VH-VL binders against q9h9l3. Designs and how they scored, part 5

Target 1, 176 residues: q9h9l3
Amino acid sequence: PRKMVAIDCEMVGTGPKGHVSSLARCSIVNYNGDVLYDEYILPPCHIVDYRTRWSGIRKQHMVNATPFKIARGQILKILTGKIVVGHAIHNDFKALQYFHPKSLTRDTSHIPPLNRKADCPENATMSLKHLTKKLLNRDIQVGKSGHSSVEDAQATMELYKLVEVEWEEHLARNPP
Key: E = the ipSAE of ESMFold2; O = the ipSAE of OpenDDE; V2 = 0.75 times the mean of E and O plus 0.25 times the DockQ between their complexes.

## First folded at step 20 (VH-VL; framework fv_reozalimab_arm2)

Design t20 (at its last look DockQ between E and O 0.06; V2 from the best seeds 0.00; counts 0 for: pae E 14.9 > 2, placed apart)
Fold by OpenDDE, look of step 20:
Structure t20 (fold): chain C 176 residues (1-176), chain A 120 residues (1-120), chain B 110 residues (1-110)
Amino acid sequence: as target 1 above (176 residues)
Amino acid sequence: QVQLVQSGAEVKKPGSSVKVSCKASGGTFSSYAISWVRQAPGQGLEWMGGIIPIFGTANYAQKFQGRVTITADKSTSTAYMELSSLRSEDTAVYYCAREGYSDWYGMDVWGQGTTVTVSS
Amino acid sequence: QSVLTQPPSASGTPGQRVTISCSGSSSNIGYNYVNWYQQLPGTAPKLLIYDNDQRPSGVPDRFSGSKSGTSASLAISGLQSEDEADYYCAAWDSSLSGYVFGGGIKLTVL
């Protein structure tokens, strides 16, 4: 069995009027929730909107932030060969400009057994916050200081672990 | 010196397929992504797709999805681009190029190009 | 037709400073690094500038790149006859999940 990691990214607004979502933080945790990677990342363009309320990113975080391409390399090295777990993970991969194998990707926003366990419609896209509250009885993304990508990545991994056996068996029978 | 050496010129009939190879030497194959870019006569550069050999996954430009297949053999440090259902508009020079994986410095090494001519 | 827009041609005299423009959108130049490629007649493209303004080894410092908003620019100072070539800007496009090129500029040294 392959090692698993969970990833969560925070984005800031760049480009005209800050409408472009650029990677500004990436957190990766292992199966046990230990942090493997947690870095602020400098986008390749000027930040127009830090989106602090949601992202938790402030200007001070960018002073010593890791340049995007360097960070990408570091992150990809960690992800290589791993099963990568995330919530709405397509957005993270898009921000990373990275293509992880579908067969090695687990998106907790698209796992029907997980929704079922949370008494949610199987085909609905539920938020990480909602699923975490329902299934882990834990509050995440609280307050006004923005999200913690480490916290979110850890929650994502714990959620997946609830349905890991069932889902892995399903995927084995139905490979993507 | 790092080099990408491509297979030789191809002459194909419409409707057929062509498979171009790109062999890397003088460096670590797995440390790079390989992109395929073509250039029709007198035209500009057009990105077709790319592959990260260590993952074996490729992405394609929408224009070529379903008609192009990009693969890589890590054991031989060779990338391949197969284009099917060829048409006259596919006549072009096809280039492979590497881009850094950990230090993405653009496409810093290019193959010499492979001329593919599609004619009846 | 190209996602990134470049003027089709430019010219300059030896010793002159020439600027080549490249315009895109938020999803490419606005968000991503811009690379520039030089293509001499009958040859494969060569990386000239990467990451907006970085020069690979061997590229003279008379070549410089810059980016602002959704536009990028390549400046060539002290223009030389050997600079006569096609120049392409390129960037990753996040909306397309792929690389995009400019249409290319034919630079003539008069």
Scores: ipSAE 0.014, ipTM 0.584, lowest interface PAE 8.3, mean pLDDT 91
Fold by ESMFold2, look of step 20:
Structure t20 (fold): chain C 176 residues (1-176), chain A 120 residues (1-120), chain B 110 residues (1-110)
Amino acid sequence: as target 1 above (176 residues)
Amino acid sequence: QVQLVQSGAEVKKPGSSVKVSCKASGGTFSSYAISWVRQAPGQGLEWMGGIIPIFGTANYAQKFQGRVTITADKSTSTAYMELSSLRSEDTAVYYCAREGYSDWYGMDVWGQGTTVTVSS
Amino acid sequence: QSVLTQPPSASGTPGQRVTISCSGSSSNIGYNYVNWYQQLPGTAPKLLIYDNDQRPSGVPDRFSGSKSGTSASLAISGLQSEDEADYYCAAWDSSLSGYVFGGGIKLTVL
């Protein structure tokens, strides 16, 4: 059976007025929540806006950050051939300049059974914080500036496990 | 140039709520943090919370948790701050402010301020 | 009672160099970058220094910032009458999960 990982990325602003989202941290956890990868990543261009309040990224994190080209290679080696779980994961793949096969991608922001469990509309896009509080009775993204990429990846995997059997069966019947 | 224009002054009774608007013009709205800062007469600055509109989730200072709601409407380029259960101590000027984008972590564009007076 | 400690006032004469101090802790100034704001009487605050020592466009180079450990300083060279204002340091505080300001320093130009 295919191995499963969860990924979460944090981005900073690059380009004109800091509107381009560039990868600055990536965390990958396995099915049990063990950290497989957690690195700060230096974008290949100037950081215009660290977005620290939400990203948790500060200038000092970039001092020893792994250059993007190297980090991307490391990350893609981990993701290749695996089922990858994320939340609003298209943004993570865009920041990686990589798009994982749809058949091996799971996005907890777009799983109707998960929304139903949270008493939310099936087609609504729900925040990771909201789903985690309602379904796991855990608070994430508290007590610190910005999001923790490791914490968010772990929460994403736990959320997926709640619907894994049902959703994997659904996808087998309804290939994307 | 980017400008922030706030709604007008308000006089409120204790126990009521106030909602202040902050409309951005002349620039990008959705990707910049909007903060709310208040200043009581003769007092210093106090951060209440903020939001990055594209992400939709607000952060709140602990002192205001449970009484403040900060939202953003991307379609109108407007942020809102609502403070409930008003007390006389909430009499202040309320500012919205936007963060810049280059290697900084600060509020470089400020609204004109909205005076809220709470008295019976 | 402010999380960041500033003396309540400072003074100087035109042409002098003055230094405005700000003291915090590891959870704010120690870990996070410091910003400075100037507030002229009757006006909204203005960003003066960001990321410890950077000036926004339009801020004269006679304003400078620095940081050492859990303390930060704003220096004003060639003091002018127009510099009479309140000055606030600010930083994110990771323990409080919020942005914090100093109490403000009223600078009087004599």
Scores: ipSAE 0.007, ipTM 0.471, lowest interface PAE 14.9, mean pLDDT 86
ESMFold2 (binder alone), look of step 20: mean pLDDT 90; pTM 0.932

## First folded at step 21 (VH-VL; framework fv_reozalimab_arm2)

Design t21 (at its last look DockQ between E and O 0.03; V2 from the best seeds 0.00; counts 0 for: pae E 14.6 > 2, placed apart)
Fold by ESMFold2, look of step 21:
Structure t21 (fold): chain C 176 residues (1-176), chain A 121 residues (1-121), chain B 110 residues (1-110)
Amino acid sequence: as target 1 above (176 residues)
Amino acid sequence: QVQLVQSGAEVKKPGSSVKVSCKASGGTFSDYAISWVRQAPGQGLEWMGGIIPIFGTAIYAQKFQGRVTITADKSTSTAYMELSSLRSEDTAVYYCARETGYSDWYGMDVWGQGTTVTVSS
Amino acid sequence: QSVLTQPPSASGTPGQRVTISCSGSSSNIGYNYVNWYQQLPGTAPKLLIYDNDQRPSGVPDRFSGSKSGTSASLAISGLQSEDEADYYCAAWDSSLSGYVFGGGIKLTVL
């Protein structure tokens, strides 16, 4: 059977006024929630805004961070050939400068059966925090220190498991 | 099933370069990582670096940074490893190996036959 | 010396169980999956175990892998004479940003 992983990334602001989002942390977990990868990543350009309130990234984290080119190679090696689960995952792929095959991509922000289980409109875009509270009775992204990409990736995998059978069957009948 | 066929043995002088080819057949080339691993006589395995052909980006073990160049030609399904400024200690068997794409593992599941490179005066 | 540490040799008798060890650090075995390779004399390595404990198709179930903390083990049950080979553990090392092998262990069947 095909391996499945979940990914979550944290971004910092680069470019003019810090408006460009650049990858600064990436976490990948396996089906059981074990951490396969968790690295701070040094963007190829200067960081203007660490966005710490959301990213959890501070200047100290960048001192020994893996350069983007190297980190990207490591991450893509892990993702190749696997079903990759994420939340609003197109943002993660954009930050990696990468396209993963649609047939191998699962986005928990756009799965109607998952929204239905949460008593939400089927086609609404729901936050990871909201879905996790509703369906797993867990609070994530708590406190003022920003998000944990490990915590978020683990939550994303657990959410997908709730609808995995139904959604995989749907995709088999309705190839993207 | 996929096979990796490497170029033949080479004898080189110190200070020269060698370029080893690794041709893939029987499967998709561009999506699979190709690694290069060497083994000196009586010694263990040593990873040199690798490339995913569709992305064109090579990564290198720090020991070989600056001396090794890894490339791929998608049109011929061939990866290359070039090692420059050869020394006697570069005498080894050089393997290419395919890393997992759509299989149930991450490791190097397909190996080439190896290319013996001898560096001597 | 190799980044991953293996004893240089091990031995066993036919039919018995042998365990081959591999020691690393948090940046390799602790953080990343462990693979095992078998190498017969004069041949390319063969993938024996991947993802700590998974067997590729064609590898007998008498080969098993495990991992605890920063150490990994390969166990061979029902030892056979054809199991005489070199065995390498391997893993990605996040600090070195590279794939690392153990020094290899020569297994003899007495």
Scores: ipSAE 0.006, ipTM 0.473, lowest interface PAE 14.6, mean pLDDT 86
Fold by OpenDDE, look of step 21:
Structure t21 (fold): chain C 176 residues (1-176), chain A 121 residues (1-121), chain B 110 residues (1-110)
Amino acid sequence: as target 1 above (176 residues)
Amino acid sequence: QVQLVQSGAEVKKPGSSVKVSCKASGGTFSDYAISWVRQAPGQGLEWMGGIIPIFGTAIYAQKFQGRVTITADKSTSTAYMELSSLRSEDTAVYYCARETGYSDWYGMDVWGQGTTVTVSS
Amino acid sequence: QSVLTQPPSASGTPGQRVTISCSGSSSNIGYNYVNWYQQLPGTAPKLLIYDNDQRPSGVPDRFSGSKSGTSASLAISGLQSEDEADYYCAAWDSSLSGYVFGGGIKLTVL
């Protein structure tokens, strides 16, 4: 069986008016929630908006941040051959400028059994924060200082584990 | 509510070293820079250096290069500042401070209560 | 001498508007955000203004900051007796790779 990791990324705004989302932090955890990777990442372009309220990224975090190209290489080495779990993971892959194979990707924002378990509409897109509160009785993304990508990645993995058996069986019968 | 609690007052002899601690509570520790700022009696604020615990590498003001060591223990949410080769001019109140929610370099919005260090023969 | 320059003292009467200046260079105020700190007698400093003109929660709107070129200014309108304190401007200095303070200004409320 393939190993499983969960990923969560934080983005800052670059380009004109800061509308381009650029990777500024990436966290990866294993099946047990152990941190495999957690680095601040320096975008190749000037940061216009740190989006600190959400991202938690501040100017100080860029002092010793890992250049994007180096970080990308490190991250891809970890992801290669793994089942990658994330929430709204398309955004993370876009920021990484890398797309993991669909057959090896698990997006907790699009798992109907997970929503069902949380008493949510199966076809609705629910936030990580909401699902985590409903199913894990845990508060994440609290406060005004931004999110913790490690915490978010861990929550994502734990959510997936709640429906892993059922969902993996479904995927086996219905390959993407 | 984030708080920084510093160690108690110190009295030191010239030539000795002092190590001041700063424990953070009520919030995340690793992601925020902790700076050390001192203030001699009747004088202004002087930045000594800082550290982002997740990185583990400190930044120092040029004036204190080679004489100050700033460290952080993520497991205990505690930052340390060690100043060696103490002189009478090092007599001051030493503050730790953390940037907790703003975008600027070392925007210090939470301060410790200060630690008085007295250097005298 | 401090990297950032402030007048050593200022004064005003209750209700007045006072302005405190801070002058620097391109490597600090010119390029980086300016923060202002208030230090009441016998207390630790408090962040008063960040990012040139932003107020943290709890800071009244009679405090305002501005920046132009290599200079910054803190304005206090409706001066009150409790405003008597030392005020420091500060900024990151890119050339020094360090945080720098002004010399501080003692504001007296007459």
Scores: ipSAE 0.008, ipTM 0.551, lowest interface PAE 10.1, mean pLDDT 90
ESMFold2 (binder alone), look of step 21: mean pLDDT 89; pTM 0.929

## First folded at step 22 (VH-VL; framework fv_reozalimab_arm2)

Design t22 (at its last look DockQ between E and O 0.03; V2 from the best seeds 0.00; counts 0 for: pae E 12.7 > 2, placed apart)
Fold by OpenDDE, look of step 22:
Structure t22 (fold): chain C 176 residues (1-176), chain A 121 residues (1-121), chain B 110 residues (1-110)
Amino acid sequence: as target 1 above (176 residues)
Amino acid sequence: QVQLVQSGAEVKKPGSSVKVSCKASGGTFSDYAISWVRQAPGQGLEWMGGIIPIFGTANYAQKFQGRVTITADKSTSTAYMELSSLRSEDTAVYYCAREEGYSDYYGMDVWGQGTTVTVSS
Amino acid sequence: QSVLTQPPSASGTPGQRVTISCSGSSSNIGYNYVNWYQQLPGTAPKLLIYDNDQRPSGVPDRFSGSKSGTSASLAISGLQSEDEADYYCAAWDSSLSGYVFGGGIKLTVL
């Protein structure tokens, strides 16, 4: 069964000097790229830096944003029992204050066959934007308005699909 | 009303292991996080770790990493905390507590009555 | 010793307003919700405040919580003899990936 979802989160800066990364948006898509979840999320602390040029988050998005506690519950419910695909997904989990089982996690930033397919060093950490362009011939994170977490989640899922069979076999032989 | 009922007091020798149970009744179990918190005599509260039964995986405080195991049995709505290589400083009251909602590490709204574990030669 | 810092003791007379402080860092109080627990002698802790300033059902409105920066505060108005207890602040710490408590404050009602 392909019980897979892809997740991407956007963070804003909180705490002193805005150096703390706080969850401000989370998008989850299913295997087909359908959006299962996409919400702006209100951090439990004051936002110092919206990081708009990267996050796409603006002050207006926080007016009716879902409180973090509520959003976290919603998100965890969706992830339950799923294989979760993400890019540099440790950042997303950190922002969520949640850690999915390693055996059910797929990080497209650490899949050597994916890098090989993109003619990149297998052990290098490549950006989602680069891999998407190289392997899917698609431009993401274009412009100055910030990222789209939905778009990024969809791209992540599509990238994983390219190496799914090979990687799942590898993991079966070498469980984390 | 949701209640957490813990197993009885334990007296253990140094080097041994103790396993404390925490049974939930009166509500849902799997969707909530169960945390374990201990309190040494005359001391403050110390978080040991927690589990979300529906996920089956537990988080642990670094201090107890490798020495504590937290598990949950959804069929019996019971959480367990096993602490190995017991030392005298492990003498404490051990509490299980439930956190509201699907998320962990928020307010612990329901607490067990506590289990006294005494470690002595 | 404790990740969150609380004064060891506080006191007040009946009817007074007392404030209990809790100081942390950006990785805990600065970033995460603060909860407060009341522990009466010989009993298990009780959730008093959650999400910085929210009261569970059954908690009187004379208890209030606030947070600013990396510090949190519990205020008790109209202090009563039954309020004599230990009070703990708590929060998730993102750097430790764990829940952390303050050292606890013993509140005495004179």
Scores: ipSAE 0.016, ipTM 0.593, lowest interface PAE 7.5, mean pLDDT 90
Fold by ESMFold2, look of step 22:
Structure t22 (fold): chain C 176 residues (1-176), chain A 121 residues (1-121), chain B 110 residues (1-110)
Amino acid sequence: as target 1 above (176 residues)
Amino acid sequence: QVQLVQSGAEVKKPGSSVKVSCKASGGTFSDYAISWVRQAPGQGLEWMGGIIPIFGTANYAQKFQGRVTITADKSTSTAYMELSSLRSEDTAVYYCAREEGYSDYYGMDVWGQGTTVTVSS
Amino acid sequence: QSVLTQPPSASGTPGQRVTISCSGSSSNIGYNYVNWYQQLPGTAPKLLIYDNDQRPSGVPDRFSGSKSGTSASLAISGLQSEDEADYYCAAWDSSLSGYVFGGGIKLTVL
């Protein structure tokens, strides 16, 4: 009897030429869309590229940000034992330096019934923005101030609910 | 072995306030969601609001917004519900209840014994 | 006027199967898990079913829950006299941002 949460993260560029993606914000919502966690996170290394146009992260957000090690501990306590829903969620887990059990992971970028509802190819990787517009009649990621990880996590949970019964049954018959 | 023990019965005048405590024992208090539910004599259950102590932010049912304050003290593992501007219709048994974890999906699996609040002139 | 609608009463005889209904909307039962609570006379409510159809430890397997669309059901097989109680459905309502209970249904065992 597993509880379910949705997660979305924003990344900044670290390492040579800012090409390494490091966690700088994480938002977690429950099944109802209530925010359980939403913090700016200070990477353990120098930020080379804030990627603000996409991440929404600015230098001032880092002033009081939670250090990565502490934030990671807080986030993992919330995720442990839960079904975790995300969009392209492998990137979020990579940034957390964390492996969540595959049987408890749901990735809305790769759910064939969800693509089918959106009249998209079943095997295609669809963007969160596209699925949300088609299936929920909502515009997310609007403007040039970057994405909202809270908004994106909420949208991800609502998308999963559209196929939850079918997909949970499928996974029970076809364990990953 | 989680238990919730509530403060004792109260008799109040209309227009006053009441503050009910709910002390948790067992488990990690910050990992609970604590809800407050009331039941008027002969009536059904009514959710008033709740709190997740690790976040400190309370949610309130619309009916009680502005009259209810829900707080938690992590150091004593105690949640509080204060209802102001009492009316005779607020006469009820007030329960605190726990949801394990941060999700409302587990249901309220541990309940306090209830606190009777009587509002009379 | 409860957000979730339950009939005010139901009855059955020992050994019978009874079904208790609960009707809501897309913002509550449609999108969110349903919980059921049993309240024996003079006692605090007890969680009977969570997540639509899951039983806490100690709840007999003759209790089962289900939902379809915006409606939920609690079924009791092999009805016993101890099952005489009030039963409440409950769910989170995403539009109201709060828990909602049904009005409760008094089950009488004849």
Scores: ipSAE 0.007, ipTM 0.511, lowest interface PAE 12.7, mean pLDDT 86
ESMFold2 (binder alone), look of step 22: mean pLDDT 89; pTM 0.930

## First folded at step 23 (VH-VL; framework fv_reozalimab_arm2)

Design t23 (at its last look DockQ between E and O 0.09; V2 from the best seeds 0.00; counts 0 for: pae E 14.1 > 2, placed apart)
Fold by ESMFold2, look of step 23:
Structure t23 (fold): chain C 176 residues (1-176), chain A 121 residues (1-121), chain B 110 residues (1-110)
Amino acid sequence: as target 1 above (176 residues)
Amino acid sequence: QVQLVQSGAEVKKPGSSVKVSCKASGGTFSSYAISWVRQAPGQGLEWMGGIIPIFGTADYAQKFQGRVTITADKSTSTAYMELSSLRSEDTAVYYCAREEGYSDWYGMDVWGQGTTVTVSS
Amino acid sequence: QSVLTQPPSASGTPGQRVTISCSGSSSNIGYNYVNWYQQLPGTAPKLLIYDNDQRPSGVPDRFSGSKSGTSASLAISGLQSEDEADYYCAAWDSSLSGYVFGGGIKLTVL
């Protein structure tokens, strides 16, 4: 089977009035939850709104941040050829300006067996915080400094593991 | 705002090939998927295949495997679809479209204007 | 022939609620998300609903999608004359390894 990683990203506001979402942190963990990558990333445009309440990103994080072009290259090398797990993962790919092959993508916000375990309708879109609380009995995204992309990536991998056998067998019978 | 602009209408003879272009403006071309969908007169939509330009490889519907080639040129933000060995049933409007949604293959949210290809003797 | 089955036509009167159906199998609608497209006469298709029940920006809340088992539905409430169009359901089909569309349904507003 292909190697599997989980990814989570945090974004800041760039462009007019800070309405464009630009990548400012990316964390990647392996199957066991070990951190493979965790960098603050400097967007190629001026940051208008750090969105700190939700992103956890502050000006001091940008002082030594990796420029976006370099970070993107590093991240894509890690993702290439791997099964990538995320939550609402197209937002992460959009921030990376990148699309991963569907056959290698797993989105915990849209896995019917995972929703069923959470006693939710199979087609419902559930938040990472809600699924993690309900299925792992953990509280994430707690505290006053915004989300942790490492914590969120780790939670996403653990959620996927709950349905991995069933879902991978389904996908093997029904290749994307 | 993302926009897809396709090449103009073509009239082709049976046995020839056609190559339709799809030029993107706005967004980051290399990072989003481009699909090709055709529609014969009075008929429904039919997916032909697609490409993610950063990977450079294309996927094809089984029906078209061997006759269609989908490519992308990142430097000009242009995708191409070439259909060979044309026959009269290939007369259709050919669309390019890009993907949006929570899953990478769901939600073709931007469509080109369509390119009419007519195959006749 | 279309992998996803839709009736060829439907009709309604202004103000009415109309439901447009789409029937598939476990390899497409059962295991994969459903999208809906609207095609006005002479124009390119437009994304109307994605991921079973999500509306893109600019699509009125009169349009709603749902999915049950291997079937999906598009509901249009408060029907307006501008809703006269062809409507397509679509999904990835894992057995075919390809994206599939329904045959389309022509909605007439009487």
Scores: ipSAE 0.005, ipTM 0.494, lowest interface PAE 14.1, mean pLDDT 85
Fold by OpenDDE, look of step 23:
Structure t23 (fold): chain C 176 residues (1-176), chain A 121 residues (1-121), chain B 110 residues (1-110)
Amino acid sequence: as target 1 above (176 residues)
Amino acid sequence: QVQLVQSGAEVKKPGSSVKVSCKASGGTFSSYAISWVRQAPGQGLEWMGGIIPIFGTADYAQKFQGRVTITADKSTSTAYMELSSLRSEDTAVYYCAREEGYSDWYGMDVWGQGTTVTVSS
Amino acid sequence: QSVLTQPPSASGTPGQRVTISCSGSSSNIGYNYVNWYQQLPGTAPKLLIYDNDQRPSGVPDRFSGSKSGTSASLAISGLQSEDEADYYCAAWDSSLSGYVFGGGIKLTVL
């Protein structure tokens, strides 16, 4: 089987009144939860809204942040050829302006067996925070200091591992 | 200090429409969800719907589906709630409140002062 | 009427510990975090507890929240006269795709 990595990104607001979501941090962990990548990223456009309460991003984090183009190259190099696990991962890919092959993508926000295991409706979109608490008995995204993309990526990977066998078999029978 | 300031009281006739505004100041607007909650006299709180300005898509309680329209103007950091086909039962104080998104609801931590809407013939 | 069920009233004396209950179902309290709001007379609601048991800044630690199964509870220790208010539980409902409130409890401090 291919190596798996989990990804989580934090975004800030750029453009008029900050309505454009731009990548400001990206974290990637391997199957064991080891951090492969964790960098603050400088958007190509002026940041209007740091969205700190969500993103955890502050102005000071951008002082030595990696320029987007460089960071994107680094991240894509890590993701290429791997199964990429994420939660609502389409947002991460959008922020990266990169779309991973669907056959190699695993979105924990759209895995019915995972929801079933958490005693949730299979067709509902559950938050990473809820699933993590329900299935891992762990609190993430606590408080108002913003998310930790490393923590979120690790939680995402651990959640997927709970249903990996079942879901991979399902995907094998039903390729996207 | 983050504040939500709502438009003034409204007196409307049955069958008409009302549009209440909610302007955010002293903080960010685009990435937060703005919910509308009403409270009839002597009654409890009732969620009507909400919007995340950066997405532009609103969610509505089933009870108000088709009768309420929630919008947001990112340029002015203002959210709007329009309720049509007003009836006497719509007489209430209408609140806007800020939340930290739909996927992870951290609670409505900032509230407007409320807008009284009275519907009478 | 309300999706979440709360007793209509509760009371206590100063210094007492009171508990306010909130009953729901799997699609709301069971699947989602519970928030609690305090509404003083003539004012807008205030967030009191979020994520089942977390206190926002400025909320005294004598307020605590808990959740078990499809029920939630707000506990107020060392009851004070200023605690006289209406209290609402709330949660996202995954089946309704909407936020739902309890009917509210009027807490009287005797």
Scores: ipSAE 0.015, ipTM 0.592, lowest interface PAE 7.9, mean pLDDT 91
ESMFold2 (binder alone), look of step 23: mean pLDDT 89; pTM 0.927

